# VHH binders against Profilin-1 (pfn-1), part 37

Target 1, 132 residues: Profilin-1 (pfn-1), of Caenorhabditis elegans (q9xw16)
Amino acid sequence: MSGWNAYIDTMTAAAPSIKRCAIVGAADGSVWARTEADNVFKASEEELKTFVALFNDVTQVPAKGADIEGVHYVVPRTEESLIFGKKENTGFFAVKTKSAVLIAVYEGPNEVAAQVRKAVESMQTYLNNAGY

## First folded at step 21 (VHH)

Design uk1 (from ui11 with K107P)
Fold by OpenDDE, fold request of step 22:
Structure uk1 (fold): chain B 132 residues (1-132), chain A 123 residues (1-123)
Amino acid sequence: as target 1 above (132 residues)
Amino acid sequence: QVQLVESGGGMVQPGGSLRLSCAASGFTFSSYAMSWVRRAPGKGPEWVSYISGSGKSTHYADSVKGRFTISRDNAKNTLYLQMNSLKPEDTALYYCAVGGPQPPPLPGETQHWGQGTQVTVSS
């Protein structure tokens, strides 16, 4: 479908706990690629617009949390280009590149989070090195 | 199966105008941003413009900003590119693509573009 789908597939293959995944424009939250079929990433454009804007000041995000697909996540902490959240046995990792935000929603105990983080950060590094 | 079919290209003089169309099928069109990309002779692909799924957000390369306008009709699954004040350096094959600007394909992957439509700007 999209040239970006290969990147989705790479992340989901690297971390099987990822249930849904999307690549969106950092500027506007527009969807460039996402998981489909049984694992459709369901966030609206408006919600994603709000979400990507969180990267403008990540220091404020832990105080208010983050919403993805209508689900509110607690955000323990943030980094300059990394926002991650938790809710019960689910969570997400979102990383910002030069032009995009990669979002991975996962399901499982905290122990699976490390693999998910590694997957999205690896992709972040690749894309940053490529200038994207 | 995703299909993208570009049309509307042609030959025009400098300062002229063209309107390109891209007919999309095989996916939920309105759920995705769409891009125009062009490939000039002897050069690599250049991202031109992209528009969000809803059409509310548009973005342009500096080389075409102020001259080109991207739009879409989600009811018709069609992407458009209005090109005004055309220059010889705009000569290229123009493609539409799903998503925003993207890096070269990963190894073993192919670009998901249509056949392209030729735009030639010459006096």
Scores: ipSAE 0.926, ipTM 0.954, lowest interface PAE 0.4, mean pLDDT 95
Fold by ESMFold2, fold request of step 22:
Structure uk1 (fold): chain B 132 residues (1-132), chain A 123 residues (1-123)
Amino acid sequence: as target 1 above (132 residues)
Amino acid sequence: QVQLVESGGGMVQPGGSLRLSCAASGFTFSSYAMSWVRRAPGKGPEWVSYISGSGKSTHYADSVKGRFTISRDNAKNTLYLQMNSLKPEDTALYYCAVGGPQPPPLPGETQHWGQGTQVTVSS
């Protein structure tokens, strides 16, 4: 088992609106852990490699948008280590640490987005404090 | 249930070679990055290498670059580590793991490891 699975479980428990979640390598987008079974996170390795590269210059991302699981999201704004996207009644939050990118895909209106952001940032903070 | 079974260890002289195998079952092997991790006597785990699910991306600790090669055969659900130019400092119990470098445990979480395969580099 990946020790990263505990991070997946913590995020999904903290924010019930998260439908799918993954932890991927910051260098290459490789999948280290993800939601499985009825809620499989289905982004391809090629797509994830392109996605994590967006963190190389977050200021360019609002002009491009972002793709996850074959879905194109509008990215209204970014922060140095955070990208979020919106499409209709769905969205995502992604945060970067030294080693990894944590991705949560949620369903629901923007009113639930704060819960999702808190869930991913909590794990980002824990990893940052440990030097990951 | 995820199972990972390491094999291929042994005793070799400095400068020798070994090829480790990790047989995987109970999950979609090709969907996940895989790592080799080693534990020298009296020390904690040290990440050695990882390879992406497709096998197209590989990463190595500085201490093994140029000497070790990670690979995988997704048709056989098997991960490999080719170890060349072995040194006494490579002596350790070697494990495979799912994912990249293992994260710090969350509060109250305990790390568990399988049996591993012993590599001993000695004259």
Scores: ipSAE 0.806, ipTM 0.897, lowest interface PAE 0.7, mean pLDDT 91
Fold by ESMFold2, fold request of step 22:
Structure uk1 (fold): chain B 132 residues (1-132), chain A 123 residues (1-123)
Amino acid sequence: as target 1 above (132 residues)
Amino acid sequence: QVQLVESGGGMVQPGGSLRLSCAASGFTFSSYAMSWVRRAPGKGPEWVSYISGSGKSTHYADSVKGRFTISRDNAKNTLYLQMNSLKPEDTALYYCAVGGPQPPPLPGETQHWGQGTQVTVSS
């Protein structure tokens, strides 16, 4: 379907706690690939456009949080190309490359958060090295 | 079972126009960005254009900007590429794909392309 589906599959295999995942255009939030079937990633194009714009100034994101799939997350930590969101026993990691934003929504205790972060950063690094 | 079928290619003189179509099935077409990609003789794939799922956002490679227009009809599950002011360097096999610019293949991954539609620009 999408050459981005292999990236979705690699992230979900590397971190089984990932419940939903998407790859979206960094410029416009358009959906390039996402989890489907029983784990459909459901966010509107408008919500995703707002979400990817958070990367324009990550320093302001902790004060306002982030919305994905109609769920509001507290954002305790950001880095230049990474946003971490938390809501109770769920969370997300989102990473930005030149062309795309990779989003993984997970469930589980804090022990799995590092695993999820590593999964998305691995794909970010691969894409960065290729100029994407 | 995702299926993408390209059509509308042909032979045209420099300066001419063609309109390509891509019939999509097996997925929720309106939920996904769609791309046109081309492969010129002896070259790897080159991303040409993409359009967001809603059709509200469009993007073009510098080599085609101002000459090509991407569009979609979500009621017909069809993607289009209007190609104007065609040049010999536009000669290629044209494919549609789901998503924005296609990523590098992961190690061990085999990327699959449809049949494509041939565009030949010559005198």
Scores: ipSAE 0.825, ipTM 0.909, lowest interface PAE 0.7, mean pLDDT 92
Fold by ESMFold2, last read:
Parts: C-alpha cells; sequence; structure tokens
Structure uk1 (fold): chain B 132 residues (1-132), chain A 123 residues (1-123)
C-alpha cells in the first residue's frame, strides 16, 4: 500500500462530503494514490497532466475552467497553490505542494466547501512543513 | 491485498551492474506510479526513482541519475530497476512502493515495507 493512502484516508475522514480523492505528481499528473473500489477516482494520465499544469499560471484558470474525471467545472477563484472548481451541487479543491497535487471532489451546498478546503489545506500544510 | 515482492539483488564490485525486479499483485498496477526506495545500513528510507502508471514519465534522485534506469512491464505487473556503475554508497536494502516519493508518516501511522532485496557493492 502507498504511504500516500494515509493522506487520502485522513482527508476523507475529516470531510465526509468528499466523494473521491487523489494525490498526483505535480510534475506529470501521475497517480500516487486515489480513492478506489465503489468510489474510484477516474481520470486519465493525459487529463491529470493537463490539470496539474494549470498551477503554472493560476491567474488564467478562472477564464478557462478546469476538467477532472471528464467533468468541466467553473473556477470562481484561485490562489497561488489552490484551485476551487464548482459544478451544480458538486465541486473540487486542489492544492499544490512542492512534489504533489492533492485533489478532493465533493458533493453538497457551498456551506460544506469550507470543510473540504480545510481538509486538503491541512495536508498541504503538513507536507509543506516537511519539505514535500 | 496489495503485494510487492522484490528480487534480483546480490553482491557486485564497484562499477558493476544489477537488475532488480518487483512483482506486483492485488491492485491495478498500470493505474499507479511506482517507486524504488532504498535503506542503507543505519538509515531511514531514501527515495530512488519513480515511473508513471503508463511508463511515459520517469524521475530519479540526483544521486542515481545517469546510472539507474527505472522501467515497467504492465502486461507482467512487474517493475524494474537497471543499476549500472554501482558505487559502495548504493549498498542498501531496496524496496518497491506504490506512488511517487513516499511522504512523511502522519502522526500515529506505521509505514509498512516488504522484505526488500539486498544490494551490496564492495571490493
Amino acid sequence: as target 1 above (132 residues)
Amino acid sequence: QVQLVESGGGMVQPGGSLRLSCAASGFTFSSYAMSWVRRAPGKGPEWVSYISGSGKSTHYADSVKGRFTISRDNAKNTLYLQMNSLKPEDTALYYCAVGGPQPPPLPGETQHWGQGTQVTVSS
């Protein structure tokens, strides 16, 4: 089992509204860990490579939106290391560290978005403090 | 359950070569990046290399660039590490792992490793 699976498990436990989650290489979008079984995070390497490249200039992302798992999201706002996407009653938060991008896809009203953001940012902070 | 079995280690002289194998089962091998990690005597795990699920993207620690080549055969569920120009400092127990460079353990987490395969480089 990947040591990254503990990070997946921690995020999904902290924010029950997360339905699917992945950790991918920041350089190439390769899958390091993801939710599996009945809630598999399904995105191709090609899609994930395109997705992580959005962090090269986050200021361009709100105009374009973002695609994950074949779903197109509007992106209301970004920060240097964070992209928030929204579609209907679903959304995602993605955060970048030196080595990885953490992606959480959730369901629920905008009120639960803060819970999801906090879950991914907590792991981002832990990784950043360790130089990852 | 996920199983990873390393093999191909041995004793070689400096400048020699070895090829390590990692047989994988219990998960969709081609969907995941795979790493080689090593543990030198008295040291913690050190990441060596990773390869993307498709095999199209490879990454190496600076200490092994140009000497080691990671590869995979998704039809055989097998990961490889070709090690050339071996040095005494490459002496370690080598493990394969799922994913890229392994993260720091979370509080209370125990990291689990297989038996590994020993590489010993000495005159």
Scores: ipSAE 0.819, ipTM 0.906, lowest interface PAE 0.7, mean pLDDT 92
Fold by OpenDDE, last read:
Structure uk1 (fold): chain B 132 residues (1-132), chain A 123 residues (1-123)
Amino acid sequence: as target 1 above (132 residues)
Amino acid sequence: QVQLVESGGGMVQPGGSLRLSCAASGFTFSSYAMSWVRRAPGKGPEWVSYISGSGKSTHYADSVKGRFTISRDNAKNTLYLQMNSLKPEDTALYYCAVGGPQPPPLPGETQHWGQGTQVTVSS
């Protein structure tokens, strides 16, 4: 669909446990790319606007949790450009680049989380180095 | 399959105006941000502007801020770019693209822009 879809495909290929994935604008939560078809990332623009705003003060997020696609996740901790959450055998990783937020929602045992994190952080590094 | 068709380009004198259109199909138009990108002769692509899916949020490159206005009609699956106070430096082939500022292509990947519409600003 767009140049950003290649980045979606790269992340999902790197971590098969990723079920849905999106790249959104860091400034406004607008959707730039997302998984489609059977694994449509369904977060609304308004929800994403709220989500990306969490990066303005990540220290408050663990107390509040985070909502993605109408699902509430517990957020154990955050980093300056990283928010991750868990719910049962699901979770998400969200990383902020210079201009975007990458969101990956995954399913599986806790051991798959490391691979998902690596996938999104690798992409984060790549995009940051490219100026995005 | 995603289709993007740009139109509205032409030749104008400095200080003139043009309105570009981009007809989109093959995807849920209102679900995605849309961008305008341009490529001037001998230069790489330059991001111009993008607008959120709902149209509530707009962003502009510094080079066009205050002169260009991006908008969209989701009922018509159409993206617009109103260009005022045009300058010779605005001369370029203009493309519309899905998403915000367009990332570098990954190895083996190609751009998913339309054929573009030519804008020429000259005395």
Scores: ipSAE 0.929, ipTM 0.957, lowest interface PAE 0.4, mean pLDDT 96
Fold by OpenDDE, fold request of step 22:
Structure uk1 (fold): chain B 132 residues (1-132), chain A 123 residues (1-123)
Amino acid sequence: as target 1 above (132 residues)
Amino acid sequence: QVQLVESGGGMVQPGGSLRLSCAASGFTFSSYAMSWVRRAPGKGPEWVSYISGSGKSTHYADSVKGRFTISRDNAKNTLYLQMNSLKPEDTALYYCAVGGPQPPPLPGETQHWGQGTQVTVSS
């Protein structure tokens, strides 16, 4: 366990539909914490590097989508510090803090998405207020 | 359980050098970024440096940039910090930690750093 793992646990507890979750460096996509065991977040460092770079210009992301763990997601829209995607009964929410990107991959009907977003954005707010 | 054991600290004069090591176990070392953090007397923790899991990316606090070099040997599950041109202001207990800059502890949680290794820079 690490200090960042507590943040992973908090998000997954707040949204049970989250299957996998990771906290990565906004600058390089390095993994700071992730879900483990049967729900290992498996994105490679190179993939994450590419992913976090999407936040440099989120306006371009809907046109090309986003890849996480080798899965391509359609991105309906973006916000300045929010990228979310959908694929069938799965999706992801990714939010950027001052220094990190929080990524939550969820599975379930579209109705669960709101809870996932809330969990991730709540953590985003917490970390931003703390200077992270 | 994650275990981190720091070593290599000591007392040196200004301008001197030290090389810290952190032996890690209890997790897939190469999958995670690793950080060095320090705590000077009477001050809160200060993030020093972190390195990506592969070692391809490194980052430094402005206060140590150009003087410190972070590296890792994933085959040995070991993190390193080469400290050159040491200054009295570098005096602190140095910890290694999993991940990048370390977040505040959440309620009921404790920091998951090692015991630390003392670095003292003085004339």
Scores: ipSAE 0.931, ipTM 0.958, lowest interface PAE 0.4, mean pLDDT 96
Fold by OpenDDE, last read:
Structure uk1 (fold): chain B 132 residues (1-132), chain A 123 residues (1-123)
Amino acid sequence: as target 1 above (132 residues)
Amino acid sequence: QVQLVESGGGMVQPGGSLRLSCAASGFTFSSYAMSWVRRAPGKGPEWVSYISGSGKSTHYADSVKGRFTISRDNAKNTLYLQMNSLKPEDTALYYCAVGGPQPPPLPGETQHWGQGTQVTVSS
């Protein structure tokens, strides 16, 4: 439905443990693309607006945690353009590009996290190189 | 099946105005940001503007700031672009697209825009 959906499909194909995925505007949290059907990414625009704003100062995020789709995640640590969280057997990786934030919510044991991270960071690199 | 149908284009003199419309169907319109992009003769696509799903946030390329206004009617699944103070440089085929600034197409993928509406600014 969108040129951005191909990027969603690429990430989900690269990491099968990703259950839901979204690409949103870094400036406002607006949804550009997301998983649909049985795996609809359900975060609201207001929630996403708050979420993307976390990248303004990632150093404070571990103390606060992060909310996605009404779920509160513990954030063990952050990097300049990376926020990730955990909750039981679920978690998320969010990476910031020049203009977007890529969010992947995954389910599974901790060992699947590495593959999810690689998927979103690879896309991050691709988009950054393309100027996005 | 996502469908986007642009309309409202035409020929105007410099300084003139046009209002473009984009009728959207096949997806939950209000859940997504929407963009206008344009392709001028001999040039690649240029992002023009995008608006959040709720319409509360708008963004513009520097080349159109102060002249163009993006808006939407979610009840009608319609995206709009009010273009004022048009310049010859605005001449292009205008498309609407789902999401913000449009990324490069990945291999095997096609653009998910409509047929576009032609805007020609000429004296």
Scores: ipSAE 0.931, ipTM 0.958, lowest interface PAE 0.4, mean pLDDT 96

Design uk1 (from ui11 with K107P)
Fold by OpenDDE, fold request of step 22:
Structure uk1 (fold): chain B 132 residues (1-132), chain A 123 residues (1-123)
Amino acid sequence: as target 1 above (132 residues)
Amino acid sequence: QVQLVESGGGMVQPGGSLRLSCAASGFTFSSYAMSWVRRAPGKGPEWVSYISGSGKSTHYADSVKGRFTISRDNAKNTLYLQMNSLKPEDTALYYCAVGGPQPPPLPGETQHWGQGTQVTVSS
């Protein structure tokens, strides 16, 4: 579909527990690429605009949580370029690059979370090194 | 299958104007940001501008800010680029692409752009 779709495919291949994922603009939450078909990432542009703005002050996020695709997640803690949340047997990892935010929504026991985090952080590092 | 067809290019004198169009098909157009990129002779690809799916947010490279305007018509699945105050350094093959600034192609991957439309600015 587009050059960004290859990055989506790389992350989902690296972590099979990822059900949906997207690459969006860090400045405005616009969708650049996303999973489609049976696992379409369904967050609206308005919701994503609000989400990416959380990175402006991550220290406040644990107190209020984060919403993705109409689902509210508890955020235990944050890092400067990392926001992650949990809800029952689901969760998400979101990392910020120079120009983008990578979002991965996963399902499974807590043990699968480490693989998902590794997948998105690996891509984060790759894109940052490439200037993106 | 995603298809992108660029048009509207041509030859103009410095200070002139052109309006480019990109006809998109094979995907839900309004769900995605769209970009213009260009390739000048002897140079690599340069990102020019992108617009959000709704059209509410626009972004420009410093080299074209104040001169170029990106817009879209989601009912027509069409992306536009109004180019004013054109300069010789704007001479390039112009492409439209899905998403924001275009990433480097991963190994084994190719660009998913159309044939492009040629813009030539010369006295």
Scores: ipSAE 0.930, ipTM 0.958, lowest interface PAE 0.4, mean pLDDT 96
Fold by ESMFold2, last read:
Order: C-alpha cells, then structure tokens, then sequence
Structure uk1 (fold): chain B 132 residues (1-132), chain A 123 residues (1-123)
C-alpha cells in the first residue's frame, strides 16, 4: 500500500469540498495515490503525463487551459508551482513538488476555493521541507 | 484489503542474478505505479525503482541503474525485479510498495512494512 494515502486523507479531511484527489509522479504522471470507491479519480496515465508537463512552463497554461478526468478547465492564473482551474461549479488546484504533483478536484462556488488551495499547499510545504 | 507478497529472494555469490516477484491483490493493480524498496542491515528504507501503472515509464536509483530491471505483468497482478551483477552492497530485505518513492511520514504516523524477501550476496 501507498504511504501517499495518508496525504490524500489529510487533504480531503482539511477541505470537505474536495471530491476527488490524486498524487502523481512529476516526471511521468504515474498515479501514486488517489481517492477510490465512490470518489474514484479517473484520469488516464496519458492525460496525467500531459497534465504534469504543464508545470514545465506555467506561463503557457492560461492560454491552453488544462484537462483532468476528460474535463477541460479554464486556467485564470498560475504560479510557479501551482495551477488553478475552473469549470462552472467545479475547479481544481494542483501543486508541484520536486517529486510529485498533488491534484485536488472540488465542487462549490469560488468562496470554497481558498480552503482547497490551503489543503494542497500545506502538503506541498511539508513535502518541500523534506526534500520531496 | 490491499495485499503485497514478496518472494524470490535467496543467497547468491557476487555477480549472480535473482528475480524478485510481488503478488498484488485487493486493488486495481494496473492503475498504480509500483516500487521496490530495500532495507539493508541497520539502515532505513532505500527506494530502488518504480514503474508506472502501464509499465511504460521506469525509474531507478543510481546505485542499481544498469543492473536491475523493474517490470510488471498486469494480467497476473505481479511486479518483478530482475537483479543482475549483484554486489555485497545489494544485501537487504526487499519490499514492494504502491506508488513512487515513499513519502516522509506525516506527524504522528508510523509507516508499516510487510515481511519482504531477503537477498544476501556473499562469497
């Protein structure tokens, strides 16, 4: 079993609006952990490889948008290690560390986005401090 | 219930070969990257290699690159590690794990390992 599951559990507990969540390899988009069962995160390996490559130049992402789970999101802005996507009443935050990309897909109006961002950034910071 | 069962270890002379197996059950094996991790006597876990869910992407620690080959058979839910040109430094208890390199434990978390399979390389 994946020791990454504790990270999934921590993010989903910290931000209940997160409906699906995954941790993937930054180099190849391979799935290291994800939400399962009623809330399975169902992006293909090929889609995730394309997705993590967006972090190679985040400045190009607002013009392209981003795809996760077959859904196209508008990306209003990015930061060096963070991508925020929106579509209707859903959105995502994705953050990059040295080894991994953490992805949280949420439902709700813009008012809940801060909670989701904080949840993923907390794990990003913990991993960064440990050299991951 | 996720289960991972390692096998294929043994005692070999330097320069020898072994093939480790990891039988997986209780989850959708092909959806997840898989790792080999080893623990030498008196040392903590060292990540060895991982392979993507599809098997198309492989990654190796510098210490084993060129000598070890990770592979998987998704029809059999089995992960493999072919170990060639074995050295005394490869002596360790070998484990498989779900995902890439295992993360640092969260505060208050204790990570648990299975029994693993012992590889001993000596003259």
Amino acid sequence: as target 1 above (132 residues)
Amino acid sequence: QVQLVESGGGMVQPGGSLRLSCAASGFTFSSYAMSWVRRAPGKGPEWVSYISGSGKSTHYADSVKGRFTISRDNAKNTLYLQMNSLKPEDTALYYCAVGGPQPPPLPGETQHWGQGTQVTVSS
Scores: ipSAE 0.818, ipTM 0.902, lowest interface PAE 0.7, mean pLDDT 91
Fold by OpenDDE, look of step 21:
Structure uk1 (fold): chain B 132 residues (1-132), chain A 123 residues (1-123)
Amino acid sequence: as target 1 above (132 residues)
Amino acid sequence: QVQLVESGGGMVQPGGSLRLSCAASGFTFSSYAMSWVRRAPGKGPEWVSYISGSGKSTHYADSVKGRFTISRDNAKNTLYLQMNSLKPEDTALYYCAVGGPQPPPLPGETQHWGQGTQVTVSS
């Protein structure tokens, strides 16, 4: 579909527990690429606008949680460029690059979280090195 | 499959104007940001501008800010680029692309842009 779709495919292939992914603009939450069809990433532009704004002050996020695709997640902690959330046997990892936010939604026990994090952070590193 | 067809290019003198169009199909147009990218001879691609799916947010490269305006008509699945005060350094093949600033291609991947539309600014 586009150059960004290759990055979506790379992330989804890196961890079987990843169900949906999106790459969005860090400035406005606009969707640049996403999983489609049976695994369509369903967050709206307005929701994503709110989500990416969380990176402006990640220290406040654990107190209020985060919403993705109409689902509210508990956020145990944050890092400067990393927000992750949990809900039952699901969760998400979101990492910020210079210009984008990469989001992966996963399903599985806590043990799968490490692989999901590695997938998105690997992509984060790649894009940062490329200036994106 | 995704199709992008650029049009509206041409030759103009410095200070002139052009309006580019991009007809999109094969995906839910309004769900995605759209970009303009250009490639000058012998140079790599340069991101020009992008607009959010709803059209509510626009962004520009510093080199074109104040001169170019990006817009879209989601009912027509069409992306536009109004180019004013054109300069010789704006000469390039212009492409539309899905998403924001375009990332480097991954190994084995190709760009999914249209054929492009040629813009030539010369006295």
Scores: ipSAE 0.907, ipTM 0.945, lowest interface PAE 0.4, mean pLDDT 95
Fold by ESMFold2, fold request of step 22:
Structure uk1 (fold): chain B 132 residues (1-132), chain A 123 residues (1-123)
Amino acid sequence: as target 1 above (132 residues)
Amino acid sequence: QVQLVESGGGMVQPGGSLRLSCAASGFTFSSYAMSWVRRAPGKGPEWVSYISGSGKSTHYADSVKGRFTISRDNAKNTLYLQMNSLKPEDTALYYCAVGGPQPPPLPGETQHWGQGTQVTVSS
């Protein structure tokens, strides 16, 4: 379908607590790949355009929080190319590469967050090393 | 099952025009960005253009800016590439793909392409 689907599949296999996942264009938030079927990643292009723009200045994000799929998350931590959001027993990690933003939404206690982060950062590193 | 079927290629003289079509089925077409990619003889794939799912955002490789126009008709599940001012270096098999510029393949991954549509620009 999408050459990006292999990246979706790799992340969800590496961290089973990921419930929904997407890869979107860093410039415009357009959807390049996402989880489908019973766990469709549902975010509008408009919402995703706003979301990817958060990476323009990650230091401002903790004060604002972030919205994905119509859900508002508090953002306790950011790094230069990573945003971590939390709401109750759910959370997300999003990482930016040159071309794309990889988003993984997970469910579970904080103990699983590390595996989700590792799964997403592994794909980020692979893309960065290839100049993407 | 996702299917993408390219058409509209042919032989034209330099300076001519062609309009490529990509008929899509098996997925929610309007939800995804779509790309055109081309493969010239003896060369690997070169990304040409992509358009967002809504059609509001378009992007082009520098080599085709001002000559090619990507568009989509979400009611018909069809992607288009209007190619004007064609040059011999535009000669290639043209493919459509889901998403933006295609990523490097993961280790052990086999990338799959459709049949494509041949564009030949020669005197």
Scores: ipSAE 0.823, ipTM 0.906, lowest interface PAE 0.7, mean pLDDT 92
Fold by ESMFold2, look of step 21:
Structure uk1 (fold): chain B 132 residues (1-132), chain A 123 residues (1-123)
Amino acid sequence: as target 1 above (132 residues)
Amino acid sequence: QVQLVESGGGMVQPGGSLRLSCAASGFTFSSYAMSWVRRAPGKGPEWVSYISGSGKSTHYADSVKGRFTISRDNAKNTLYLQMNSLKPEDTALYYCAVGGPQPPPLPGETQHWGQGTQVTVSS
């Protein structure tokens, strides 16, 4: 079966504040894995294609923000392969690897944001080390 | 639960064609990218191709580009692989999988594959 579901499960277990999570293709925004059931990650392929293209120049993202699942987030800061978005009591972290973008949407105060970032970066590092 | 059943394999001469099918159930098929993966005798999995959930975006390994065509019918929950100009090195068990190119297994993870469908190319 799909091996990407194990990555979703590992991130959500490491940071329980993650409410929705997805792994998508960096080239086209196609969904490779996502949270399901009552916590379905919903974004169109067109939204996701636009979203992953933000990584082409992350320095431009803070000026315009980012949209995921029809929600607009302020982007206070980015790094070369990381975008952090905030809206009220929610936020997201997204990280890019060679082939994929890992997206985690969470709820909670700034303390839980660090846990979410660590969870997605851990999987990013594992994939980078394997050439993905 | 997710079920993927491959079919359409067979024995064919070099230069021949086959069309593989993958019947999917247990998930919202149209929401997910789908891949074909193959395992040649004595070798590990090799990613062949993937197609986006909508079918609008397709990707191929260099070894099959121009010879293989991936497609899907979301109304029938079915993934296809049209294989033309087949070569002996295409001989393998072919599997479908959910998502793009499959990642390395996480520590302690055991990856499981379905039955697959055998493609044999020999004169």
Scores: ipSAE 0.814, ipTM 0.905, lowest interface PAE 0.8, mean pLDDT 91

